VH-VL binders against o94451r108to261. Designs and how they scored, part 15

Target 1, 154 residues: o94451r108to261
Amino acid sequence: YSRPFAPVVHSRIRFRKSPFYDILEQFNAPFVVPACVGTRNTISFSFHVTPPALSKLLNDPKQYRVYLFSTPSETIGFGNCLMEFPTPQMELRINNQVAHANYRRLKGKPGTTNPADITDLVSKYAGPPGNNVVIYYMNSTKSYSVVVCFVKVY

## First folded at step 4 (VH-VL)

Design b22 (framework fv_trastuzumab)
Fold by ESMFold2-Fast, scan of step 4:
Structure b22 (fold): chain C 154 residues (1-154), chain A 117 residues (1-117), chain B 107 residues (1-107)
Amino acid sequence: as target 1 above (154 residues)
Amino acid sequence: EVQLVESGGGLVQPGGSLRLSCAASGFTFSDYYIHWVRQAPGKGLEWVAYISSSGYYTYYADSVKGRFTISADTSKNTAYLQMNSLRAEDTAVYYCARWSYYAFDIWGQGTLVTVSS
Amino acid sequence: DIQMTQSPSSLSASVGDRVTITCRASQSISNYVAWYQQKPGKAPKLLIYKASNLETGVPSRFSGSRSGTDFTLTISSLQPEDFATYYCQQYDNYPYTFGQGTKVEIK
């Protein structure tokens, strides 16, 4: 890079505690997925896995994972945020590979959706060039905020 | 061959500034995190700072935070450590090192920085 | 910060001796420890990563092991080229921290 870097400060989203995983680190500042009614939209952003997280992923991949979380943007300041994707009509790609995840709410109840497990799509070599995230979607009635997190699973 | 070469060290008075360079060859430095590790004369190793392969993420040891700035120029395959407000306790050999998954697998030869009157 | 307490600070040994160097972490760090060898006037050289894995090109007389928060570097039969200072390093979290070093000297 031809110019100096600014320090990265990530605003943390506080998700509801899960018995199935602990969030250890958030890799990016919340990225807004804007509301989109009646038309298609595409957003993209990138994130970088930190060296300690990358070491844990490579050494203990059964215990450590990379998950993509989403929550309504209006709620991110309140804590105890619910995992909820913008719309079931979406496609998530990491480094141009499709992430296969369930984007639907189960039985219409809030908080029943799991984050997307993107671990196998993240670059595994030392100091990767960064990971590109692309979300294709339509029919989202409100905006959502998306973060990529390093998690320990149980 | 894979190597890192440091330059820019020298004698400087307290309160002065120096910029160290770390030139990578035989590999693309933007594929790796680059770190600076220093060693005071006759003492052990102390981690100083890193810059991510994307260049967007940096982290500094508390002892240098606010005084040192790490940066990179991908077109030159070179990382830099800008050192301001230097103190006698910053006197050390400064190594740049490549982080490869589990360890520092490639180290430069080091460049000596001496802060004294 | 995670403290790495290395012992002994120095030891004297003869060629053919078994040498053991220990690092104790101030908290649980799993296997995230590397060991380096440094000769006078030279940069450190990687020996062991992930507590017990031998780096390519490093002689098999070097080995690493873990017991809880205790990490050990062993040289099974010391050679003349092994007289050096050895450092452990944790990479579980930032800041990365090193042990104080163990100088292996000829008796």
Scores: ipSAE 0.008, ipTM 0.538, lowest interface PAE 11.3, mean pLDDT 85

Design b23 (framework fv_trastuzumab)
Fold by ESMFold2-Fast, scan of step 4:
Parts: C-alpha cells; sequence; structure tokens
Structure b23 (fold): chain C 154 residues (1-154), chain A 117 residues (1-117), chain B 107 residues (1-107)
C-alpha cells in the first residue's frame, strides 16, 4: 500500500480574519493538544515575547495584546482556521495563574469563539524562563493546535 | 493556612557555605515559582534567585551567580538555597516568597545569615 | 537592569494625614508594579499589585496609580498601624528590582 501520510509541519497557523484584531506575530510553533476521551490530560509548553513585540507592548499597551489561539489540528494546513478550543472542560494557566476565557462555542455560530487574552498574565521578559502555559482538559474528541500570538486590537 | 518557613541561617566565615531551606505548607509549592529575596541589615530588599514551578528553570542575580544554587524537593514541599563562597556582603535576612504572577503574595519570616569571623 | 527610584526616602506624618509615595522606573514597564509594607523585624506584606489593584484584606485607605513610568502609593488617612517602610517592585523583567524604600515616621 501507499506510505502513511506524514504530518505537515507549519511554522504559522493562518486564522480567519477578525475585524477586532490583527495577528502580527506567532511566538511558538503549533503545540498539539491530543484527543482525550474518558480521561484527563495535561499539556505544557513555554514561549518568549520577542524584542519587537516587547517594544510595542511597552510603548503602546492599549493597542497591543497577547492572545492564545486554538484550532483543530486537522485544519492547520489551510487558511481561514477557526478559533475553537478543545473542550469547554478545560483550564488554561499562564505562569501558574488561571486565565479566564469563554471556552464554549456559541450555538449555531462556528468560529465566533474569541481567543484567550493572556496579556496581563504574561511576563514580557524575553530571557529565561519564558512564559509557562499549562492546559488541563478532558473529553476532547480530536486533537487541537495551540499558538500564542502578538496582536493589534481595534 | 498557607505559609513558608525558612531555616538554615547562622554565622559563617568568609569563603564558607550554608544551605537555606524554605518549607511550604497549606499549598502545593510546585504550582508556584519560589523566589529568594534578601535584606542586608538596615538596607532595602534585593532579589536573589527563583526556581520555576516545574523545577526546570532557575535564574540568579548577577551578584550571586556561580556561587548560589537554588533547588527543590517536591516530595517535601521544600525549596533550597545552597550558598557557597560566602562574602561579607552576603550578610542579610533571607526570605523565601511565593510568586503569584502579579506579586509576592506570601513571604516567610526570614532567616538571618551573618558572614564574619 | 530596571532601576526603581522611590521618593521621598523618608517622611514624617500625623494620624489622619494623606500620604503619597512615588516610584519612578528607569524605562517603560506598563503596570507591572507591586507595593509592599514592612514593619521592623517582620517580612514584607503585599498591598497593591498590577499598579492599582488592592490585595485582599488590605484596608481601602491604600491605593495605587500609574502615570507613564511614575507609580504612586497613596494612604488617604494615615492610621497608627501604617507607620512602616514601603517598597515598590517592578516585575516587567528579570532581575526583579525594588525601590530603596520610603520610611513613614510619626511627625
Amino acid sequence: as target 1 above (154 residues)
Amino acid sequence: EVQLVESGGGLVQPGGSLRLSCAASGFTFSDYYIHWVRQAPGKGLEWVAYISSSGSYTYYADSVKGRFTISADTSKNTAYLQMNSLRAEDTAVYYCARWSYYAFDIWGQGTLVTVSS
Amino acid sequence: DIQMTQSPSSLSASVGDRVTITCRASQSIYNYVAWYQQKPGKAPKLLIYKASNLETGVPSRFSGSRSGTDFTLTISSLQPEDFATYYCQQYDSYPYTFGQGTKVEIK
């Protein structure tokens, strides 16, 4: 038979355009949140705020934010990826602090979920240790890819 | 009933070593970054070092880098500060403190380290 | 390193007075400032975080504010238990740095 399909590695995820923000930079390679049915799982990764993003956050903090995005892993090879969290049964922590965001989908409106605004939980320091991201979750029927992005808000 | 308790301070000669302990109770310390902050007699606060919640990351003030080592034992809910090659300017009360992303929300009582003859 | 400069180094005040302590950062740090109170022989106690947020259990007479790189701690009506040394701290970048402290003494 044919060789198994190798996963496509993307350096950047292209999300559906929003009138409320522009994605200026992605701080990490997509991090996989594996499917998890009937049990709990935890994933963690870290990221650093880049010097260009740091400069903008320092000089114009009302215009610039740090958002955490999620999308089904199966879609990351395409443009117009939907902002969608793995499951409403999740908890996101940044540097050991709970991020409060709406992880549920609106009925009948796929892609209307907002990314998590983690700006106030992030240390802007570009050196070690970086910013620690932890996701606790259960009952995710498929895998998701998570990225932390620097955005300009309107 | 969350608290941090330091121990291990004392009098030591220049060039000597001491190991400080910071015992956490009432919370899981591996959920938090633990820092050491010192204060020389009659002086202000000076940040010394941290260890991350995972234990994977540590960072040190330039004044102690290469001489001090921070570590943790998750099974004992305790962080340690190993201090080597001690100098007179290291004389201070050493506090351990819990970092909750926005501030040091819990501090220990402090342990005095005196470096002299 | 980011330098935090407090003013004044000390002040004398009477019970009921409005007291303002200022802390200036050597560079932009957004609102990443905490304020602590320290009494003689005791560990510091958190008062304010993220420049203006009051810690749980801290009396409402304490408040914090930011203007650019200037941060202020205000005690609206000084009480006897407020005579202490106050420190600002930045947490924008490592190493974390503290101001030199402001001692609030009885007039």
Scores: ipSAE 0.007, ipTM 0.519, lowest interface PAE 13.0, mean pLDDT 84

Design b24 (framework fv_trastuzumab)
Fold by ESMFold2-Fast, scan of step 4:
Structure b24 (fold): chain C 154 residues (1-154), chain A 117 residues (1-117), chain B 107 residues (1-107)
Amino acid sequence: as target 1 above (154 residues)
Amino acid sequence: EVQLVESGGGLVQPGGSLRLSCAASGFTFSDYYIHWVRQAPGKGLEWVAYISSSGSYTYYADSVKGRFTISADTSKNTAYLQMNSLRAEDTAVYYCARWSYYAFDIWGQGTLVTVSS
Amino acid sequence: DIQMTQSPSSLSASVGDRVTITCRASQSISNYVAWYQQKPGKAPKLLIYDASKLETGVPSRFSGSRSGTDFTLTISSLQPEDFATYYCQQYDNYPYTFGQGTKVEIK
């Protein structure tokens, strides 16, 4: 970038605890995926992996991962947020590579959807503007907020 | 070739303000996280703050939160540390340092800030 | 915050001596430790990263090792230019924290 800038601090989304991972750091401010009924939409944003997280990823990618989380925007102030994608009719791309994840909810058991594991798609040598996230989707009846997080897996 | 040069240090009274500058040369400033680390006379190193390569993220040590602000001007390849409400315990040599993936690989020469009446 | 406790605070040594400096982390930090050398009136200089990896251009007499939460910097045969203060630093989490330093003095 070529412009002067002001410091930014992002707010954290508090997801329900998982026995399979701990969220250690959130890399971006929640990015809104707007409701989209009867049409297609695309959103994009970028994030940077912090130097301590990059060191851990380079030294121990089996214990440390980068996950993309999503939750209904209406709930982000409540804490204990459910991991839920906007629609099964979506495609996630990281640095122009397709992320393969299960975007489908299991009926009768809300919050059982896993976040998308994007670790292998994150560029450790990317310069500015950082890692690019693109979500293509259709038929989302409400808005969602998405964040990229650094996690420790068990 | 690759270097960081600090400036802006000096003598200031308690409650006063100073702005430190960190000028980068020989590399693209926005490719790296830039940190400030200080050292009180005869004492050890203390991490102060960072600004991310994108400029979107900043973090501060608890001892300086609310008083210090880190910023950058990419057109000048320079980072700044605005220091307000200075206290005697802020007296230190302030270093600007570049973070690689694993360490502070490039340090400036340091600039002395003395807070005294 | 992660505390890095460095020992000893100072030591006296002669040229040719083997010098060992220890740094203890208050919690598990894997290998995320760097070591720096600082000469009087100068900025610190990187020696070791990832607990044991030697920075390019640093003499092979310097080495680092880890045992649990204990980290060690060793100088196998002290040279005149090695009289300096040494600092460990953790980068497992923010805030980054340094040990209090070890001054290596002429005996």
Scores: ipSAE 0.000, ipTM 0.511, lowest interface PAE 16.1, mean pLDDT 85

Design b25 (framework fv_trastuzumab)
Fold by ESMFold2-Fast, scan of step 4:
Structure b25 (fold): chain C 154 residues (1-154), chain A 117 residues (1-117), chain B 107 residues (1-107)
Amino acid sequence: as target 1 above (154 residues)
Amino acid sequence: EVQLVESGGGLVQPGGSLRLSCAASGFTFSDYYIHWVRQAPGKGLEWVAYISSSGSYTYYADSVKGRFTISADTSKNTAYLQMNSLRAEDTAVYYCARWSYYAFDIWGQGTLVTVSS
Amino acid sequence: DIQMTQSPSSLSASVGDRVTITCRASQSISSYVAWYQQKPGKAPKLLIYAASYLQSGVPSRFSGSRSGTDFTLTISSLQPEDFATYYCQQYDNYPYTFGQGTKVEIK
């Protein structure tokens, strides 16, 4: 009679646990990176670092970082989301500066990709206009959802 | 076919204004950053400005900041460069270019702007 | 701003020659360099992106390489249609900047 718990769309994405970091806060609602086959596409959005997170970044940037996460949009309602970028042939810019990260899967397996560490490119001011994110990409067969998170690293 | 076509160039006096248009066809321009790059007669290439794919973000070279304004009309698939307080040094062929993932892969034919008395 | 210093400013060459053009960045820019060819009265045409990747439709005689902050465009066997001006461009940071150009003219 009772329906089993139906998957729900969350404003927050729950990624698979990592031994290397804990996600403490998500700064934006998931931003959709639409599928793009055979062409190049660009998306952009903004986020603001909260004052408590900014305080921790300024006082201990080696322990606290800002990471950009990506996961297939189809999975975001269920939790245990895999860290996976739309394509290894992407470019990420934060506040007009290139983020140097490895966007490819290790040995082609899902979940072996690390999030992009954008900490050093983020504005240390918590107010407007915030931080601009631009993703250039090509050849993504499905939609992805992107979030910027405050993390504690180990 | 993917194409960018500039228009609006011409002769203008110092201190005058001119508006350039960049019409995109064969692709959705709101999927790409659109840039303006200029070239003075017999000289090299100089980056001028961009407008983001969303139309929300713009950035300008210091030489034109405060005088030039880039904008876009997504319903017309067209970007604009409003040029005010023009100087002799602004004399150039102005190219509209699409920034794809890796480079400026598509360029317009250019439109000549001449600033002289 | 990142300065791109291109050399030589011009060179004379014959059909069949190997031509080398260099571009030096004032700071580390990884491999974020593109090369363009421009013929008189025409818009620039993309040749190389990300320092060493050949754009689709560009002849294989064109190649790019990187050594630190030094970038090189090579034409292995110059053809008549290759007489043009060549520009390097960095896209590591805004403002985007170009080299001054290298004019390749017939000997």
Scores: ipSAE 0.007, ipTM 0.518, lowest interface PAE 14.6, mean pLDDT 84

Design b26 (framework fv_trastuzumab)
Fold by ESMFold2-Fast, scan of step 4:
Structure b26 (fold): chain C 154 residues (1-154), chain A 117 residues (1-117), chain B 107 residues (1-107)
Amino acid sequence: as target 1 above (154 residues)
Amino acid sequence: EVQLVESGGGLVQPGGSLRLSCAASGFTFSDYYIHWVRQAPGKGLEWVAYISSSGSYTYYADSVKGRFTISADTSKNTAYLQMNSLRAEDTAVYYCARWSYYAFDIWGQGTLVTVSS
Amino acid sequence: DIQMTQSPSSLSASVGDRVTITCRASQSISNYVAWYQQKPGKAPKLLIYKASNLETGVPSRFSGSRSGTDFTLTISSLQPEDFATYYCQQYYRYPYTFGQGTKVEIK
C-alpha cells in the first residue's frame, strides 16, 4: 500500500482538469518559450519516456497517450493553468517530424485549445539525449512554458 | 468567401523555369500551412511541398528537392512555387491547398504546367 | 515513405448501391487519414478527416472507419452525383502520401 497523496513537486505544472484525459506524469521540467515579437525564434529540448509509461504505451496505446502542453509562464505555480499555445504561427517537430495540432483557440476563448497529441512521433527507444522537441514560432507577446506529459484518455 | 486561386502555369521547355502563385482570400493567410499537390494527366495526387504559417519553414518531396522553392508573401496573402530545371515528369495540374487541423479543407482550382519540347 | 494501397482501382455501381473503398497503410498511422472526392476537371473535395469524421456539408451517406492499418470509405446509397474518383491520404508523417485512387463508374 503506497500513500496516494504524495506531495506535488515544484517542477510540475497543474493544468485545469479535462473530462477527456488525466495527466499521469510530466516527463520534463517546464521549458520556457520566450516572448518573440516581430522576429522568428527556435527552441529545442529533449525528453525521455519513463519505463512505466513506456510499458503502458506499448500494451494499451488506445488508453495512454503522450501530449505536449503549453501555458503562459506567468501562471505556472498557481494551479488551474489553461492549455494555450504561444502563437498560431508555430511549427512543432518531434524527432524531425511535423506534429499536426490546432494551435488556435476555439473562437478566441482561453482554455478551449487541446494539447498536441505526439504519441505516434515518439521513439520508444530514444537514447541520449532522448526524444527531440523543436518549436519554431513568431509573434508571441509573452513567454510560455511547455511540458510533455503521459496521459490516460477517456 | 474562403478561396485559393492558382496562376502562372503554362507550356515550358525541359530545363526551363516557371513561378506559380497561390492567392488566398477570405481567411487569415498566416494562420495556415500552405501546400502544393500535383496531379499528372490521368494519374493520382502527389504531395510536393509546404510552407509553414510563419513562412519560415519549408519541406519538399524528394522528387523536387533542389529544383523547387516554396515561399510566401504574407502582405499579399500569396504563396509561390518557383520551379527550376523542369522535366517532362513535372507535367501536371498543380493545386494549392490549405492545411486545416486534420486535412486539406480548401483547394484551389489548379493551374496546368506542361513541360514539353 | 508511408505507402497507401487503395483498392479497388475502379468499380462499377448503380444508383442506390452500397459502395466500399479501402486503403491499407504500410505502417501504423493511428487515425491520421483523410478522404477526398474528385470529379473530372475539378479540384479534390474533402469528405472525411481523422479517419471517421464527416466534413461539414458532406452528405451523411458518406462514412469512414478504421481497423488497425485498414481504412474504409463507405457510401451507403450511391447517388448520381457520387460518380467520381476517391482518394485516401495519410498525414501521420511527411511526405504526405495518397492512395492511387478509386474510380466509381456507372454500371
Scores: ipSAE 0.006, ipTM 0.510, lowest interface PAE 14.7, mean pLDDT 84

Design b27 (framework fv_trastuzumab)
Fold by ESMFold2-Fast, scan of step 4:
Structure b27 (fold): chain C 154 residues (1-154), chain A 117 residues (1-117), chain B 107 residues (1-107)
Amino acid sequence: as target 1 above (154 residues)
Amino acid sequence: EVQLVESGGGLVQPGGSLRLSCAASGFTFSDYYIHWVRQAPGKGLEWVAYISSSGSYTYYADSVKGRFTISADTSKNTAYLQMNSLRAEDTAVYYCARWSYYAFDIWGQGTLVTVSS
Amino acid sequence: DIQMTQSPSSLSASVGDRVTITCRASQSISNYVAWYQQKPGKAPKLLIYKASNLETGVPSRFSGSRSGTDFTLTISSLQPEDFATYYCQQYDNYPRTFGQGTKVEIK
């Protein structure tokens, strides 16, 4: 008997299925939010909304949304990743505007956290490098991977 | 104090050239996209061009594409608009403006360009 | 290009009046509208961004709202310093486009 070979690194994160939304497209490669103990840290990255996704958002904004997802980096090579933010002590800014989301787990249970709905903060600005994402945080004991996704909501 | 100051406007004959300057002070120039917006006498505002915060990306209104070139010197905190093959319809006050995510939050005082007769 | 159509082109009002200016986008642009005030001989000044957010230092008598592709700037109780030209601007896409302007004149 031997251990399985290491899986191929996936550019797309496979999150646990939700009855409330379907992930239609991932706009960026997973961005690492490194562990940070005892100090504050800041990470930033950018993404673009694709033209097909933009068309759906403009014509049916109640059905289509842009969500920011987070999951522990150690699990991204496997399916059924849990939606979990790095720490309750964080602030998410999209294009320098605060995203109001719940970064806590309910009753300490994994998988009870919803992704951040950033739809109304996203600029359809065409210029590179695109929409700016900034995460300010402290007291994250492990690294997390963050992706911005286009979703259909129910 | 956060400021943008334009210079280089003047009277020029049709077919001539002018270079406008936009000097920034009181903020980190390389953090913002810088735009040019013009206003013909007694008319409304018309967007002309932008240069990205990195200086790597530019974009132009169709009315000026191929004739105008936007550039920046980060070491001097200055953006430029090189205007070639000027036409009577280019007569306007030219404003330099800073884009801050959702709006043009800082504007210069404007510089008048008059393309004679 | 996204066309922004303002109405009215001009209006006459008295100090203390409620003034309403409307701007219509030729296509869906979400909340990506800013409003500017321009006084004669001066550069435009930002009043409102993202359809309804008041810029710091702007008096609370100014407000913005959205209904579909229709955007409204309201001035409650007009003051002498409010006689100016007002412009809407979309920033959903390039080129950035402005409304033609609404001149608020003393009655």
Scores: ipSAE 0.000, ipTM 0.503, lowest interface PAE 14.2, mean pLDDT 84

Design b28 (framework fv_trastuzumab)
Fold by ESMFold2-Fast, scan of step 4:
Structure b28 (fold): chain C 154 residues (1-154), chain A 117 residues (1-117), chain B 107 residues (1-107)
Amino acid sequence: as target 1 above (154 residues)
Amino acid sequence: EVQLVESGGGLVQPGGSLRLSCAASGFTFSDYYIHWVRQAPGKGLEWVAWISSSGSWTYYADSVKGRFTISADTSKNTAYLQMNSLRAEDTAVYYCARWSYYAFDIWGQGTLVTVSS
Amino acid sequence: DIQMTQSPSSLSASVGDRVTITCRASQSISNYVAWYQQKPGKAPKLLIYKASNLETGVPSRFSGSRSGTDFTLTISSLQPEDFATYYCQQYDNYPYTFGQGTKVEIK
């Protein structure tokens, strides 16, 4: 729980492979978004972009992005996790700016949504308190785990 | 001109402590990651630690983790390396270096740390 | 950790010679390699970044190239001030790692 050191080891979530991107690095340990029925809830956490990832973002911005992923918490021990947000009734803010992403399932099917592309909202320097993530939500019937990842896009 | 200047090196006994300083001038200190890289006498370069431009995030080589602490005072444009529980194998010239997102583009002149009885 | 294996450990050359130094990464690291020159008693100096990009102020006789996981530093016509030790470094992932160094000495 100490915060004097950058995270050395993260429990890594293995998402279902996409033809559009490869996950290269996970910046945080999975953060639990608890179930919330009949009320509103807010969670927040922070992450930092590592110097190798920052070098790639600044030198090759067409190839590299920062994505926020979500999956049901009960599935994170399995090797084929589906990309799925807690609820379409949510708002994601990065460094106090709204991230515009589609939190809905395609035609109502689970695991058919894309991760949120937050690249343009992320600090390109490792300051001030890190990159602050805030999720406002309501009506999630189960818990979800959220990670921020460095990806290579195709 | 852009420069980094190290200080604080010296002779210390095994188990002792030293604090190194890295004073920056000629650039905005808070825009860059500052790293420490060491070189044992007659040997190659070994990366030791970094601190983020905000001073909030740090990372350490496994060989020094738990013994060394990197910090920064952005108001003084200075980074520090607090070295505790020093061992003979920590004997090296210690360089601070600026990471420019593509390489170590600016290096200090180094300060010698000798850990011996 | 990503290992950078540099060869040769030393070489002897004359002024005007073409000198080639190779560095091999233990895994794929794309172009995330820098090369440094170090003279006795001095700090390292950046020569090349992102495998093949020449740092400003560095003479054009220095060049870098990549083939897979093999990286090469070439000095096309060695000058007296080029006798030094050269290091490669990867910055694809932590920890940052350096090659063991190549000493270029007078024949």
Scores: ipSAE 0.041, ipTM 0.651, lowest interface PAE 6.2, mean pLDDT 86

Design b29 (framework fv_trastuzumab)
Fold by ESMFold2-Fast, scan of step 4:
Structure b29 (fold): chain C 154 residues (1-154), chain A 117 residues (1-117), chain B 107 residues (1-107)
Amino acid sequence: as target 1 above (154 residues)
Amino acid sequence: EVQLVESGGGLVQPGGSLRLSCAASGFTFSNYYIHWVRQAPGKGLEWVAYIDSSGSYTYYADSVKGRFTISADTSKNTAYLQMNSLRAEDTAVYYCARWSYYAFDIWGQGTLVTVSS
Amino acid sequence: DIQMTQSPSSLSASVGDRVTITCRASQSISNYVAWYQQKPGKAPKLLIYKASNLETGVPSRFSGSRSGTDFTLTISSLQPEDFATYYCQQYDNYPYTFGQGTKVEIK
């Protein structure tokens, strides 16, 4: 081989702790959703569910979920990141199916938005490039970073 | 019948290379994760690497990262373990095993790799 | 890494005896434990998955149980074909890890 194998290391975003779930694994490197003012934009990326995570989803589907998180990109180097989507004017699709979630934050309280539960849209046997994520959006005044995470719910 | 058959083991000197093959029959290869698990003489089982059901996503034990490469040819229902820069501590029987999301339900018979001068 | 500590390392028993083998996980792993039997010169064979589920074709004298981070494999009435080495394995997270093995020997 011409190059040594390098393990894929994802920079983990440290979100503010929730009493309703624990983040167990982050499936992708933070994906930037760039600022977009006055026009529409679309971003897409893929992720794969690891065998331990998939095993838990199949064995204990009431206890484990796959959530999509978003936070302002300027804060990802710090801990205690707030869950906040780029804009209420967005549509999230997983494997070409619409994910229904509340993309609006609670009035006057940043970080009170729940992550999007995409568990039922994830493919068990996604071949390359994996599970496809597409975000359609407009009127985002700043950039956001998006990650897909494996979570344990309470 | 469902089976996995390993080949490619043998005697090599330290620093040498070997390629192991794992041929699957009786099931659709791309619907399962294929793992390599090794066992040093007189010792217990040690997980080495896996390749996912699509043949595209791989993971490795820290002890073999940078030296071993797992791959698959889905059209031939065969997984491979390319082992480079072999060390005496890599001496083991290497098993190919199928992960069914619950357990290793099917194992090959193993192939012996001996790294010795 | 999640460490699986298996005990005892070896056990001497007679045909008809009740045999108990224990694995302790270094952290909480829910029910994500499988048990395997390995006879000399052979590949391991699956016995139990998800701590307590018996694999198809495995005799009913084998059973698995969990108490916290302790997992137990029980053979209710040891048969001649049961003299083998037994391994537990966790699949809560990778790397997947095995116990050190318990050799069940004839007394």
Scores: ipSAE 0.268, ipTM 0.719, lowest interface PAE 3.5, mean pLDDT 87

Design b3 (framework fv_trastuzumab)
Fold by ESMFold2-Fast, scan of step 4:
Parts: C-alpha cells; structure tokens; sequence
Structure b3 (fold): chain C 154 residues (1-154), chain A 117 residues (1-117), chain B 107 residues (1-107)
C-alpha cells in the first residue's frame, strides 16, 4: 500500500447525455492512453469505489453499474464528449480479468459506442480497496482519456 | 483485536490548530475507508470527512471544508485530521470510524476537542 | 443533503417493554440505513445495517425494518442495558447524515 497523499480533485469529463444511464460519480482523474502507431503499448492505473457507491452495488446491482468511458483527449475540455475507444485492437483487464465489451467504432456513426460494463469485475466484496485497470492496445492514431464512472441504469 | 484509538485532542484557542491521530490495529488498515465523525457536547452525531483506503481520495463536510485536512500514513496504520482555523462550534468529541462496507462497524473511543478562549 | 428525521426525540420505558423508534428519510434511499446505540461517555455501537440486518453479537431482541422512506428500530423486550441513545444513519449519498437521536430513558 502507499504513503500519505495530498488531496486529489478529479477533473470531470462531461459525456453526451444518454437515455440509458446517468453518470453519478467519476472515480478517477482522466487517464491518458497515448497514441501508439505500429507497436503495442500497455497502460495501467487504479481507481477506488466510494463507500456509498459500493453499498449501492452490493444492495442493488441491477440498477447501479460501474462503466469505463473513453473519449479523444482533444475534446475533454468542451463537454458533450462522445464515447469512443482508442482502437478495436485493445484488451481491457480489471483486476486481472478480461472485460468483454465492443471496442469497435460503428462506421459512419462516431460516438455511438457503449461504455464498457466492468461491474462484475470490480472488487466490491473485499471492501473499497483499489481496482487495477490495464489496457493493452495497438494502432491508436491519437490520444484518448479514460475514466471509470458509477452509473444508474434505466 | 480490531481497534481504533484516537489521540491529539485538547483545549485550543479560536483560530488555532490541532492535529488528531487515529491508530488502527488488528486489521489491514489500507483495505478500508477511514472516517471522522464528531459529536458536540449533548448533541448528535455529525459526519466530518473520509479518506479512501489508498489515501488518494478525500471528502469533507461543508462545515469544515477548507479548514480541515484528512491524511493517512499506511506504514504507521494511522489516519490524521489536521484542524486549522478552529471555531467554538468545532468543540466536540471526535471519533474515527472504519467503514465496513455497509456501516461504521468499528469506532474509536473518541478524543475531546475544546475550542475556547 | 438527505435529511434523517428521527422520532421520538426521547421516550420513557420500563424493562420488558416493546420500544419502537422511527427514522424518516427526506428522499428515497433504498435500504441504506444503519442504526447505532450510544451509552453515556461511550462511542456508538453498530446494531443494524442495510435497514434490517442484525450485526454479529447484537442481541436478537433488536430488529430493523423499512417501509418506503420510513425505517424503524424495534427492541422487543427492553433490558436494563438498553437504556441509551439510538441513532439512524443514511449512507445513500454524501454527506452521510444521522438522525437527531432518540434517548430511551427509565420510566
């Protein structure tokens, strides 16, 4: 575990409104996935589920979920950000388990991709300890910013 | 034995500073969020702040935001509450408490902070 | 903020009595309520979590229930050691908030 930290304030990414979910909380500061052309790259970071979010996940996992969002880094300052993964050639792991999600952009309809539902991979029964995120990827022509959010689904 | 022990309370003048400590034993400190809850003499319980299990995330009640800072040293299994610009209305017994997923399952004995001239 | 309104503020009871304390949330909070007992000069002690789950080591005379935004703590047969102040707490959202407390005193 680690030494004392200074207080952290997260910069919030404002995604385009969805009729299927509301974003209730963002657990981490935007994490940059750098552009990577012609080679493989790996990035990793951690996030913590807050006690109120953890309580909701344990008591009502059908209404509350944990989603991983991604958007081009160039757009994060403007709001109305579109959900878009860095590349279809990626693998997302949460706590060493593969997350199965559709990372492919719909041709001709940018921003229609769903966030990755990682709820079942989050360590919620061992308490609010950190969750490890690892992204393996290849052939991303630009940088992306990734955040993990607590959402209410409808 | 799972235990939290507070220390650092005392008498301090308005505008002064005080640092409270919360020493944990009998469990893995870095697996739990640690909170501070206070109780003014003869009054009810008021939530003050938390620090996450990693130490990276903190949150404060509006009444103390900007004046109090919560921190933790996982190598010492200890959480701290640095209290600055103290006011008479901060007079209370301060408890540290462990968030055990569904409730505050472990509480310290409390330490009294009196802010008076 | 979510307000927790506790009722009554105090009650007088005798050993063997059935005691009921109510807590009302200002908005829907599902089952995210805990109940604590506090004796004079002591830290609070957890009794009930998730509205109705009894904490390990707590006597079975204590029970919790929920109806909408109303939560109740019941002591089926009051014992001498149960004279204390009781608090409800919501943990649906921050800031965490407590009821004002109910003092259970000797009749």
Amino acid sequence: as target 1 above (154 residues)
Amino acid sequence: EVQLVESGGGLVQPGGSLRLSCAASGFTFSDYYIHWVRQAPGKGLEWVAYISSSGSYTYYADSVKGRFTISADTSKNTAYLQMNSLRAEDTAVYYCARWGYYAFDIWGQGTLVTVSS
Amino acid sequence: DIQMTQSPSSLSASVGDRVTITCRASQSISNYVAWYQQKPGKAPKLLIYKASNLETGVPSRFSGSRSGTDFTLTISSLQPEDFATYYCQQYDNYPYTFGQGTKVEIK
Scores: ipSAE 0.007, ipTM 0.532, lowest interface PAE 12.2, mean pLDDT 85

